# VHH binders against Probable ATP-dependent RNA helicase DDX59 (DDX59): the designs that were tried, part 36

Target 1, 164 residues: Probable ATP-dependent RNA helicase DDX59 (DDX59), of Homo sapiens (Human) (q5t1v6r416to579)
Amino acid sequence: NVRQIILWVEDPAKKKKLFEILNDKKLFKPPVLVFVDCKLGADLLSEAVQKITGLKSISIHSEKSQIERKNILKGLLEGDYEVVVSTGVLGRGLDLISVRLVVNFDMPSSMDEYVHQIGRVGRLGQNGTAITFINNNSKRLFWDIAKRVKPTGSILPPQLLNSP
Below, E stands for the ipSAE of ESMFold2; O stands for the ipSAE of OpenDDE; V2 stands for 0.75 times the mean of E and O plus 0.25 times the DockQ between their complexes.

## First folded at step 19 (VHH; framework vhh_8emy_2)

Design a4 (from z01 with Y101W; at its last read DockQ between E and O 0.87; V2 from the best seeds 0.74)
Fold by OpenDDE, fold request of step 20:
Structure a4 (fold): chain B 164 residues (1-164), chain A 124 residues (1-124)
Amino acid sequence: as target 1 above (164 residues)
Amino acid sequence: QVQLQESGGGLVQPGSSLRLSCAASGFTFDDYAMHWVRQAPGKGPEWVSSIRGSGSDTNYATSVKGRFSISRDNPSKTLYLQMNSLRPEDSAVYYCARYGWDSGRYEPGSFDYRGQGTQVTVSS
């Protein structure tokens, strides 16, 4: 079961918001998977997480070799990394049973991707949480997000609900 | 407001030891990794060591690994740097530092927060 949390976060505030999440004892359940929309962003944000918090962080994206990606995922499962910042490179069926928190730092490009990314948690009867940052840059998905999340009982940002 | 204040520097002979302290205030200390950086005359800042918020993980520059030890006391909001086997090349102003948020979308900020520094001079 996946608890979906939608947070209205302006772009300049995203890093700080992520920081708050990572320092929240109720939310931070390592390993944490953080999704971003670009490879460079993955690298930079992982570095930021490591430097600001001291957490063991690594990035994963398509420019990393298959061997590297495999090792990263193995490390994730073995507890070598507390935070993994990823683009949408993680394939379906990947066994990330240990992941209990997903943070969509960047809004997924589609609802299919959204479902795929949040699906990385809550497997095999485990409770998981998916936190998604949203703002006006993703207006095109407001309706779909609301449609998907409302039935779960999760609170939606007023900005999302009031959007035409 | 965020404040950092270094202390413990001094003039010592090679092979000696010093223990630096940094008093922190104005933020949730244990949420942040803390860093020591140093700057020698005519040189740019050099990262020395870091410690995660919980204190469980530490990192060191190659130049100080095995000689320096970073630690922290979160209840007192104090950062420490134990410097052993000091060398002349360790001479610098030492700063305790924390990253800020004034940066791009993804990258870490700079060491926006640091104290006035404490002078460490290693000389015969």
Scores: ipSAE 0.864, ipTM 0.933, lowest interface PAE 0.4, mean pLDDT 94
Fold by ESMFold2, look of step 19:
Structure a4 (fold): chain B 164 residues (1-164), chain A 124 residues (1-124)
Amino acid sequence: as target 1 above (164 residues)
Amino acid sequence: QVQLQESGGGLVQPGSSLRLSCAASGFTFDDYAMHWVRQAPGKGPEWVSSIRGSGSDTNYATSVKGRFSISRDNPSKTLYLQMNSLRPEDSAVYYCARYGWDSGRYEPGSFDYRGQGTQVTVSS
């Protein structure tokens, strides 16, 4: 459905890989939606993106008020933000957002959540992409990841394929 | 290795102008936002200005807005700060800096990627 890329990235290297993606002219099509697995992580990573790249970035998660979330999503639709860092699939408004690039910075804890997160990528005649970082912390999902992604033709990391 | 080298500082009178330069090497200069930070003796560092990799978007501390102008020349890997209408409170060592991605999982880094600085002294 969406172009699904799986990358092996250890936790200390994830920010650098995100930086490389945000600077890749073939991949970077703002706005970009980045998923992390904790609320403080969303705030910190959004700040890091802004400081390192100068891109307009903001976080959204369940500890933001409903009014704040609505204003952020309105700003996203109006082009005020180039990168939005979010926890999970939260709120009615985020479910309606369609972007050209999703990055699962943290692999979600279930394949159901994975499907919802990559579903933020709209179908266009031009490319739309979901990139997911995995490592041994997501080992329980490797079979399910391979089963879903292998038929799409995407190259899977050898570290995933060689996992016991 | 990341290398940043500031130059162009000096001793000048109030109201003078100076143009600082920063030569960069050891990284893809165009991909990074660049920053100017200054530090007076006995004080903590003060962020002054920033510019996106493309050179399009700039930001300034309130204390320097309208007087300072940041720019970059990406082909020559050089960052600039044009400082006009200098005041004694602008006296400091000025550093060019960038952030990196090799800190913790989410955390923004610090200005560990910086030069040795160039002294600006405004006195009469």
Scores: ipSAE 0.637, ipTM 0.815, lowest interface PAE 0.8, mean pLDDT 86
ESMFold2 (binder alone), look of step 19: mean pLDDT 81; pTM 0.817
OpenDDE, look of step 19: ipSAE 0.806; ipTM 0.913
ESMFold2, fold request of step 20: ipSAE 0.500, 0.555, 0.542; ipTM 0.751, 0.795, 0.789
ESMFold2 (binder alone), fold request of step 20: mean pLDDT 80, 80, 80; pTM 0.819, 0.819, 0.816
OpenDDE, fold request of step 20: ipSAE 0.862, 0.858; ipTM 0.932, 0.930
ESMFold2, last read: ipSAE 0.494, 0.511, 0.532; ipTM 0.761, 0.779, 0.785
ESMFold2 (binder alone), last read: mean pLDDT 81, 80, 80; pTM 0.820, 0.816, 0.816
OpenDDE, last read: ipSAE 0.860, 0.863, 0.862; ipTM 0.931, 0.933, 0.932

Design a5 (from z01 with S103K; at its last fold request DockQ between E and O 0.82; V2 from the best seeds 0.73)
Fold by ESMFold2, look of step 19:
Structure a5 (fold): chain B 164 residues (1-164), chain A 124 residues (1-124)
Amino acid sequence: as target 1 above (164 residues)
Amino acid sequence: QVQLQESGGGLVQPGSSLRLSCAASGFTFDDYAMHWVRQAPGKGPEWVSSIRGSGSDTNYATSVKGRFSISRDNPSKTLYLQMNSLRPEDSAVYYCARYGYDKGRYEPGSFDYRGQGTQVTVSS
């Protein structure tokens, strides 16, 4: 049982929106998975989360060794990290991880990855929320996003629905 | 707009204690980690300590750990630094600061918001 929220957020405003979410007591249920589209972005945003909020945060991506990734995932399950920023689920070891909040800071480049990312929420019988930031950079996927999300009853951004 | 104002500095002897305060306004204080940063004459800024928005998680530079204690009072929007066993090398202007999120795509920026500072001088 996953509440899928799609928010129209331009790139310069994404970080502010994320930190509003992380400070919202109704939404923030650690641990939180945050997805970005590049490895450097994962490292930088993880550092930003820790420095701005003081939350325990770390990044995961393909340039981390397999041992590092396993240790990070173990730490996530043991409460060592409140926020994990990743470039994706597939190939990162996240496919068996379950959380109560996912934030797609960057919309993934494929709907297959989107499904994997939101699928981290609500496993093991927990309710949860997946929030996705979208703008014109993801225009190619707008129809697919609408097709998947509209039947759930969630209100979609008008900028997405009115796109050619 | 964000405002931070430090106070409580002074001239003291080695081994003395001081308590610094920082009054904050113009933002939701509880949402942010707060930091103390110091800058000695002719040196670059040096991070000293940080505290989570809730007050429950603190960190310290190695040079001050065990001697300094950071705390906050969220109702009064005030940040504190208790400085014990002061040494001449602790002499600096002390700033309270927070990171912003309105600059850069992913990175926090440097200490985008800080006050005017308060001078701490430790000498015999």
Scores: ipSAE 0.534, ipTM 0.797, lowest interface PAE 1.3, mean pLDDT 87
Fold by OpenDDE, fold request of step 20:
Structure a5 (fold): chain B 164 residues (1-164), chain A 124 residues (1-124)
Amino acid sequence: as target 1 above (164 residues)
Amino acid sequence: QVQLQESGGGLVQPGSSLRLSCAASGFTFDDYAMHWVRQAPGKGPEWVSSIRGSGSDTNYATSVKGRFSISRDNPSKTLYLQMNSLRPEDSAVYYCARYGYDKGRYEPGSFDYRGQGTQVTVSS
């Protein structure tokens, strides 16, 4: 079961919101996956997480070798990393049963990608939480997000619901 | 607003000990990793030590490892640096520092928040 939370967050406020989430003892259940839209963003944000919070953070993206990526994922499962900032490089079916929190820092480009990313939590009967930052830059997905999340009973941002 | 105030510096002899303190205000102290950085005359800033928000993890520059100890008291919002076996090369202005994140989409800032510093001079 995946609890889906949609938060309206303007781009300049995303880092602050992320750090609030990571510092929330009710939400922060390491290891945490944070999804971003670009490789450079993954590296920079991971660095930011480490330097600002002191959490053990690492990035994962396609420019890292397969061996590196495997080691990172192994480290994630073994508790070596508390936060992993990732692009959409994690394959479908990857067993990340220890992940209880996913943060879509950047809105996925499609609903398929959205489902794929939030699917990293809530596996094997475990409860998980997926928090997604949304704003006008992803307006094209407002209807689809609302359609998917509304039946779950989760509250949606008014800006999303009022969008034509 | 974020405020950091260092204290505890002074003139000491080689081999002596000194304890620095930093009083923090204007932010949720335990949510942030805190750092000590130092700057000697004619040199650039040097990272010395860091401690995560919870205080559970600490890191040290190679030059001070085994001699310095960073700690924090979150209830009083105070950062400490215990400096043992001081050497002349440890002489510098010591700053308590925190990273900012207000610039850019992803990146951390620099040590955007720091105090006025406290002078540590180690001399015979």
Scores: ipSAE 0.893, ipTM 0.950, lowest interface PAE 0.4, mean pLDDT 94
ESMFold2 (binder alone), look of step 19: mean pLDDT 82; pTM 0.832
OpenDDE, look of step 19: ipSAE 0.848; ipTM 0.934
ESMFold2, fold request of step 20: ipSAE 0.507, 0.481, 0.465; ipTM 0.752, 0.749, 0.735
ESMFold2 (binder alone), fold request of step 20: mean pLDDT 81, 80, 81; pTM 0.820, 0.819, 0.821
OpenDDE, fold request of step 20: ipSAE 0.889, 0.889; ipTM 0.950, 0.951

Design a6 (from z01 with N59E; at its last look DockQ between E and O 0.86; V2 from the best seeds 0.52)
Fold by OpenDDE, look of step 19:
Structure a6 (fold): chain B 164 residues (1-164), chain A 124 residues (1-124)
Amino acid sequence: as target 1 above (164 residues)
Amino acid sequence: QVQLQESGGGLVQPGSSLRLSCAASGFTFDDYAMHWVRQAPGKGPEWVSSIRGSGSDTEYATSVKGRFSISRDNPSKTLYLQMNSLRPEDSAVYYCARYGYDSGRYEPGSFDYRGQGTQVTVSS
């Protein structure tokens, strides 16, 4: 079961919101998977996480070698990293059973991707949480997000509900 | 208002020990990793050590590893740096520092907050 949380977060406020989440004892369940929309962003955000929170963080994206990516994923599962900042490089079927919190720092580009990313938690009957940052940059997905999340009972930002 | 105030520096002989302190205020201390950085005359700032908010994890520059020990007392909002086996090359102004947020979406924070520093001079 995946608890879906949709937060309206403007771009300049995203880092702060992420750090608040990572510092929230109720939400932070390492290892945490954070999804971003660009490789450089993954690197920079991971570094920011390390420097500001002191959490062990690493980035993963397509510019990293296959060996590096494998080692990162292994480390994730073995608890070497508390936060992994990732682009959409994690293939379907990857068993990330240990992940209990996913943060879509950037809104996925499609609902398929959204479902794929949040599907990284809540496996094998375990409870997971997926937090998604959304703003006007993702208007095209407002209806679909609302349609998917509303039935779960999760609170939606009013901006989503007021959008055509 | 975020405030950091270092203390404990001084003039000591090689091989001696010093304990630096940093009093923090104006923010939730245990939510942030804290850092020591130093700057010697004619040189740029050098990272010395870091400690996680919880205190459960620490990191050190290679140059001080095994000699320096970072710690924190979250209830009193105090950061410490125990410096043992001091060397002349350790002479610098030592700063307690915290990273801040910038307005960028991804960019790492910078040492937006640091104190006035405390002078450490190691000389025979």
Scores: ipSAE 0.258, ipTM 0.650, lowest interface PAE 1.4, mean pLDDT 90
Fold by ESMFold2, look of step 19:
Structure a6 (fold): chain B 164 residues (1-164), chain A 124 residues (1-124)
Amino acid sequence: as target 1 above (164 residues)
Amino acid sequence: QVQLQESGGGLVQPGSSLRLSCAASGFTFDDYAMHWVRQAPGKGPEWVSSIRGSGSDTEYATSVKGRFSISRDNPSKTLYLQMNSLRPEDSAVYYCARYGYDSGRYEPGSFDYRGQGTQVTVSS
């Protein structure tokens, strides 16, 4: 049981929106998993979260060694990190992690990836929320997103609904 | 408009203590980590200490660990730096600072906001 929220956010405004989410007492349930579409972006955004908010944040992507990724996973499970910023497909161990909040900072490139990413939320009877930032760069997925999200009752952005 | 105003500096002897204050306004103070940065004449800025928005979790530069203590009072929107065992090398203009989020898509900016600073001078 996952609440799927779709927000219209242009690329320059994404950090501000993420910051608002992380400071929202109703939404912020650490640990939070944030997805981005590039490795350098994961490193930079993780640093930005830490510097702006002081939250314990770290990045995961394919340039991290297997040992580093295992240590990060252990730290996540032990509460050492409040925010983890990751690129797309999670590593072997991270696919088993369940969180209460996922933020797709960058819309994934396919609906299969979207489903996988939001599937990190709400496992084992937990309530959870998945928030996804979307804009015209993901137009080819708009109908599939609407098809999946509209039945859940969540309000969709008018910019998505009014797109051809 | 974000405003930061430092105070509490002065001319002191080595081994003295000072407490710096920073009054904040124009933003939701509790939502931001706050930082102290210092700058001696002719040198680049040097990070000194940071504190999480909630007031938990602090960090210090190795040069000041054990001597300086950062704190904040969120109801009064005030940041503090308690400086003990001051040394001549601590002499600098001290700024309180905040990061912003308007630099690039992913990047932390530089310290986007700082006050006018307060001078600390420790004579040898």
Scores: ipSAE 0.542, ipTM 0.789, lowest interface PAE 1.3, mean pLDDT 86
ESMFold2 (binder alone), look of step 19: mean pLDDT 80; pTM 0.809

Design a7 (from z01 with N59Y; at its last look DockQ between E and O 0.74; V2 from the best seeds 0.50)
Fold by ESMFold2, look of step 19:
Structure a7 (fold): chain B 164 residues (1-164), chain A 124 residues (1-124)
Amino acid sequence: as target 1 above (164 residues)
Amino acid sequence: QVQLQESGGGLVQPGSSLRLSCAASGFTFDDYAMHWVRQAPGKGPEWVSSIRGSGSDTYYATSVKGRFSISRDNPSKTLYLQMNSLRPEDSAVYYCARYGYDSGRYEPGSFDYRGQGTQVTVSS
């Protein structure tokens, strides 16, 4: 069972919020998987995490081979990387990966992808957290987000609740 | 306001040791990787060493590996650079720095240099 936390975060504030999460001793349990919506964003954000915090961070996206992506994910599970920043496409190796924290830095464009991404957190007998940043750019998904998260009891952002 | 203050430089002979200190304030020191960067007259800045926020991982430029040791004391918000077997080419102003995170959506930003640096001069 996955704790789904939805945070209202405007695009300029997302990096600061991620930094706060990665430094929060209650939330940060490596390995951590961070999802972004573009390949350059994955490269830049993984570099930012490493340079600002010193955490071992690397990116995954479609310009890396399937073998390379699998090796990076293996390294994540073995402690070679504490944070992996990925676009939403991870291939067959994805169904074998379980982490304790997922951060959707960018909200995916569909709820199917959202469910896929948060499915990397936890397994039977293990706890995990999925944190998702939303703002007006994801407003077409607000109803679907509320419908999925409301039954879990998590507090939803007032900006989402005040939107029809 | 972020403040960094370097100290401990001086004039020494080749082969000597020196320990630099950097006092930090105005930010949560433990959360940031810290870096030493040096600049000789007429040259661009050169990265020397980095240390993870916890202090558990350290990194060094090839030119200083085996001679320099970076460390930090998080309770006192102090960064150190132990410099052994000093050479004339180590002569420079040494700065401590951190990366900012205020620019762009994804970008790491640039080094935040806040202090005057501390001069290290190695000469016979």
Scores: ipSAE 0.495, ipTM 0.751, lowest interface PAE 1.3, mean pLDDT 85
Fold by OpenDDE, look of step 19:
Structure a7 (fold): chain B 164 residues (1-164), chain A 124 residues (1-124)
Amino acid sequence: as target 1 above (164 residues)
Amino acid sequence: QVQLQESGGGLVQPGSSLRLSCAASGFTFDDYAMHWVRQAPGKGPEWVSSIRGSGSDTYYATSVKGRFSISRDNPSKTLYLQMNSLRPEDSAVYYCARYGYDSGRYEPGSFDYRGQGTQVTVSS
């Protein structure tokens, strides 16, 4: 069971919102996956997370070696990392059963990717939460996401309802 | 306004100990990891130690690991650095620092907030 939360967050406010989420005891359940749309962003955001919150954070993207990626994921599962900031490099077959919180910092490029990313939580009967940031620059999948989330009883932000 | 004020520095002999303090104000102290950085004359800033907002985890540069201990008292909004077994190479201005970030989505942050620093001189 995946609880889906859609938040209207403009780009300048995204980092602050992420830090608020990570500092929220009700939401923060390590390890946490944070999805971003670029490699540099992954590195920078991971660094920011670590230095702002003190959480053990690491980035993962295609420029890291396969061995490095494996070690990162192993560390994630073993509790070495509390936050992993990732591009869309995580394979569909990867079993991250310990992940209870996913944050789509950037809007996924497709509904397939959205489903893939939020599917990282709530496995094996465990409850998970997926938080997705949406704004004026990322309205492409608005209706599709709304359609998916609405049946779950999740509340959509008013900004989404007012968006074309 | 974010304010940080370091204290506790001084002139000491090698092998001695010092305890630095940093008084913080103008922000929710326990929401932020805090850091010590130092800068010696003619050298760039060097990260020394960090502590999580809750105080549950601490991190140290290799050069100070085993000798320095970072701690914090959140109720009083104070950061500490216990420095033991001091060496001449530890001589520097020590800064209490908080990481900041720009408003941009991925703009890099920096140790934007720091005090005036406190001088630590280790000399025989």
Scores: ipSAE 0.349, ipTM 0.671, lowest interface PAE 1.0, mean pLDDT 90
ESMFold2 (binder alone), look of step 19: mean pLDDT 82; pTM 0.828

Design a8 (from z01 with D31E; at its last read DockQ between E and O 0.93; V2 from the best seeds 0.78)
Fold by ESMFold2, look of step 19:
Order: C-alpha cells, then sequence, then structure tokens
Structure a8 (fold): chain B 164 residues (1-164), chain A 124 residues (1-124)
C-alpha cells in the first residue's frame, strides 16, 4: 500500500525539503514523480533539481506536445529520468507508470486531484510513499486530508489538526 | 558557511596543461553537483563543466570538450579540472561553484556559491 506523509512546509522552504527528500536514501527511490501547480513551475523546479543535484530530471505538462509527452513517459519507463516534475493534469496521463515515491510539492486544489496523484504510487504490488507539502494555502482541504490520512496511522502536522 | 577555494592556476604557454583543484567545506559535498565556471576580464561568467554528486555523469561546454576533464574526490571534498591543450582563449579566472536552493519557490539559485577563483593565463 501507499504510505501517505503530510509535511507542513511553507513555500520558501519547499525546495530545501525536496532536496532533503531526494538525498534521503530511505525515501529516494527513483524514479520520483514531483507534482507542482503550474507549467512554468514544473520547468523551473526540474531545472533546479538537475542543477543542484545532477539527477536526471525533466518536466512534463500540457505545453509539451503529445509526441514529446509520450517520449518522456517512455524514457521514464526505460530509466532515462530519475525525477519527473509534472503538473497535476498531466499527472493523470502518467497512469502507466509505477513509481515508489511521489512528492506533492504543491498541494493539489481538490481531493480528486490528490487521489489521482498519489495513485501513481504502489502499482504492480509495490509499496510506496506519497509525501505532500501543505500550508495555510490549502486550509480548505484540511478536514478532507485529515479524514483520508489519519486512519493510515501517519502523524499529521499539528498546524493542520489545530486549524479552524 | 559554504567555503570553496580554488588553486592550481598560473601562467603557461599555449599547448600546456594545468590541473585546478577546489577544496570544499561547510556542506555535504557528495549531495551536490559541482561546476567549473570561468570569467575573462570584462566578460560575463561562462559555464565550463559539471559533475554529478556521485562523480558520475560529466558535462562540458563545447569550447572545452575533449581538452578538459572534470573529476571529484568525495572523501577529500575536492573538485578537479584537468585542462589540456590550453589556448589563449582559455585565459580567465576559474571558479568552482555549486547551485543553491535558497532563492524562489521553484527557481534554481545562482553561482553565488563560489570561491575567489584561480587565474589561468595562456600566452606565448
Amino acid sequence: as target 1 above (164 residues)
Amino acid sequence: QVQLQESGGGLVQPGSSLRLSCAASGFTFDEYAMHWVRQAPGKGPEWVSSIRGSGSDTNYATSVKGRFSISRDNPSKTLYLQMNSLRPEDSAVYYCARYGYDSGRYEPGSFDYRGQGTQVTVSS
């Protein structure tokens, strides 16, 4: 099954936390799928990962052509990329890919999207981890997040649990 | 408290070789890609080469490919640049550098993490 970890991370600290995750030998199991909420953000974060770590990183989003997106997904299956940074829309298009780590760098805007994003983990009988960065920008979803994650036994951030 | 210190530069004739070193401290060296960047007087910085944290996966600017070799020794926290077949256009201050994660929500940082540089001058 999928271990769902929720971390309280303010926007300026998100890259640092992602870097810590990518360098954590217990968590980092390439390929890693990282979700962001905008196309430019996907391109920039993918560049940042490559520049800082040297990991093979690429972005995928709707401004990539259909052929390019298919080639990126094929490359992911063949081990050409260690980190793929995607918008949530194209995350649904990754339904053939089995990964062991998903990072929601940006919390999706709906629980439907959240479910689709974490659904990329643990396919083909593998266990996996989904880590989601959350802060006050997503407080409208806090109850739904707690409802879904609390039964799994994961410790939720107190900032989420004590929110009105 | 990131510290990078380059050494090994000098004045040499065209066709000569030099080996630059960069001593690193204040960060977990093997977690970062390392880069060599050079800057000639009155010009902007020019990326030269990079190497992945593990020491695998190297890249080079086309102007130096086949002549320069980047390497690292992670136990000693040291980055190297072997420069062969040096040309006058290779004359520059050479910096070792890394990118940071401190700027912007998504953006890569800049080469603000670099040493004071080592001068390489290639002339007849």
Scores: ipSAE 0.619, ipTM 0.809, lowest interface PAE 1.0, mean pLDDT 87
Fold by OpenDDE, last read:
Structure a8 (fold): chain B 164 residues (1-164), chain A 124 residues (1-124)
Amino acid sequence: as target 1 above (164 residues)
Amino acid sequence: QVQLQESGGGLVQPGSSLRLSCAASGFTFDEYAMHWVRQAPGKGPEWVSSIRGSGSDTNYATSVKGRFSISRDNPSKTLYLQMNSLRPEDSAVYYCARYGYDSGRYEPGSFDYRGQGTQVTVSS
């Protein structure tokens, strides 16, 4: 079961919100997956997490070799990393059973991707939380997000609900 | 407003020890990694050491590893740097620093927050 949380977060406020989440003892359950839209962003944000919070953070994206990616995932499962900042490179079927928190720092480009990313938690009967940052840059997905999340009982941002 | 104030520097002989302190205010201290950075005359800033918000993890530059020890007291919002076996090359202004995150979409800032520094001079 995945608890879905949708937060209205403007782009300049995303890092601050992320750090708040990572510092929240109720939410932060390492290892944490943070999803971003671009490879450079993954590297930079991982660096930011490490330098600002001191958490063990690493990035994963397609420019890293298959061996590197495997090692990173292994490290994630073994507790070597507390935060993994990822693009959408994590294949379907990958069992990240230890992941209990996913943060969609950037809104996925499609609902399929959204479902895929949040599906990284809550596997094998374990409870997980997926937090998604949303703003006007993703208006095209507002209806679909609302349709998917509303039945779960999760509170939706008023900005999303009031969007035509 | 974020404020950092270093103290404890001085003139010492090689092999001596110093303990630097940094008083922090204006932010939730234990939520941030803290850093020591030093700058010698004519040289650029050099990262020295870092400590996790909880204090559980520490990192050191290779040049100071085994000689310096970073620590923190979160209740008093104080950062420390114990410097042992000091060498002339350790002479510099030492800054307590914290990264910012207000710039850019993803990247950390620089050491946007630092104090005025404290002078450490190691000389015979």
Scores: ipSAE 0.880, ipTM 0.944, lowest interface PAE 0.4, mean pLDDT 94
ESMFold2 (binder alone), look of step 19: mean pLDDT 81; pTM 0.822
OpenDDE, look of step 19: ipSAE 0.841; ipTM 0.927
ESMFold2, fold request of step 20: ipSAE 0.556, 0.428, 0.507; ipTM 0.785, 0.716, 0.749
ESMFold2 (binder alone), fold request of step 20: mean pLDDT 82, 81, 82; pTM 0.833, 0.832, 0.835
OpenDDE, fold request of step 20: ipSAE 0.878, 0.876, 0.877; ipTM 0.944, 0.943, 0.944
ESMFold2, last read: ipSAE 0.569, 0.556, 0.567; ipTM 0.798, 0.786, 0.797
ESMFold2 (binder alone), last read: mean pLDDT 81, 82, 82; pTM 0.827, 0.830, 0.839
OpenDDE, last read: ipSAE 0.877, 0.878; ipTM 0.944, 0.944

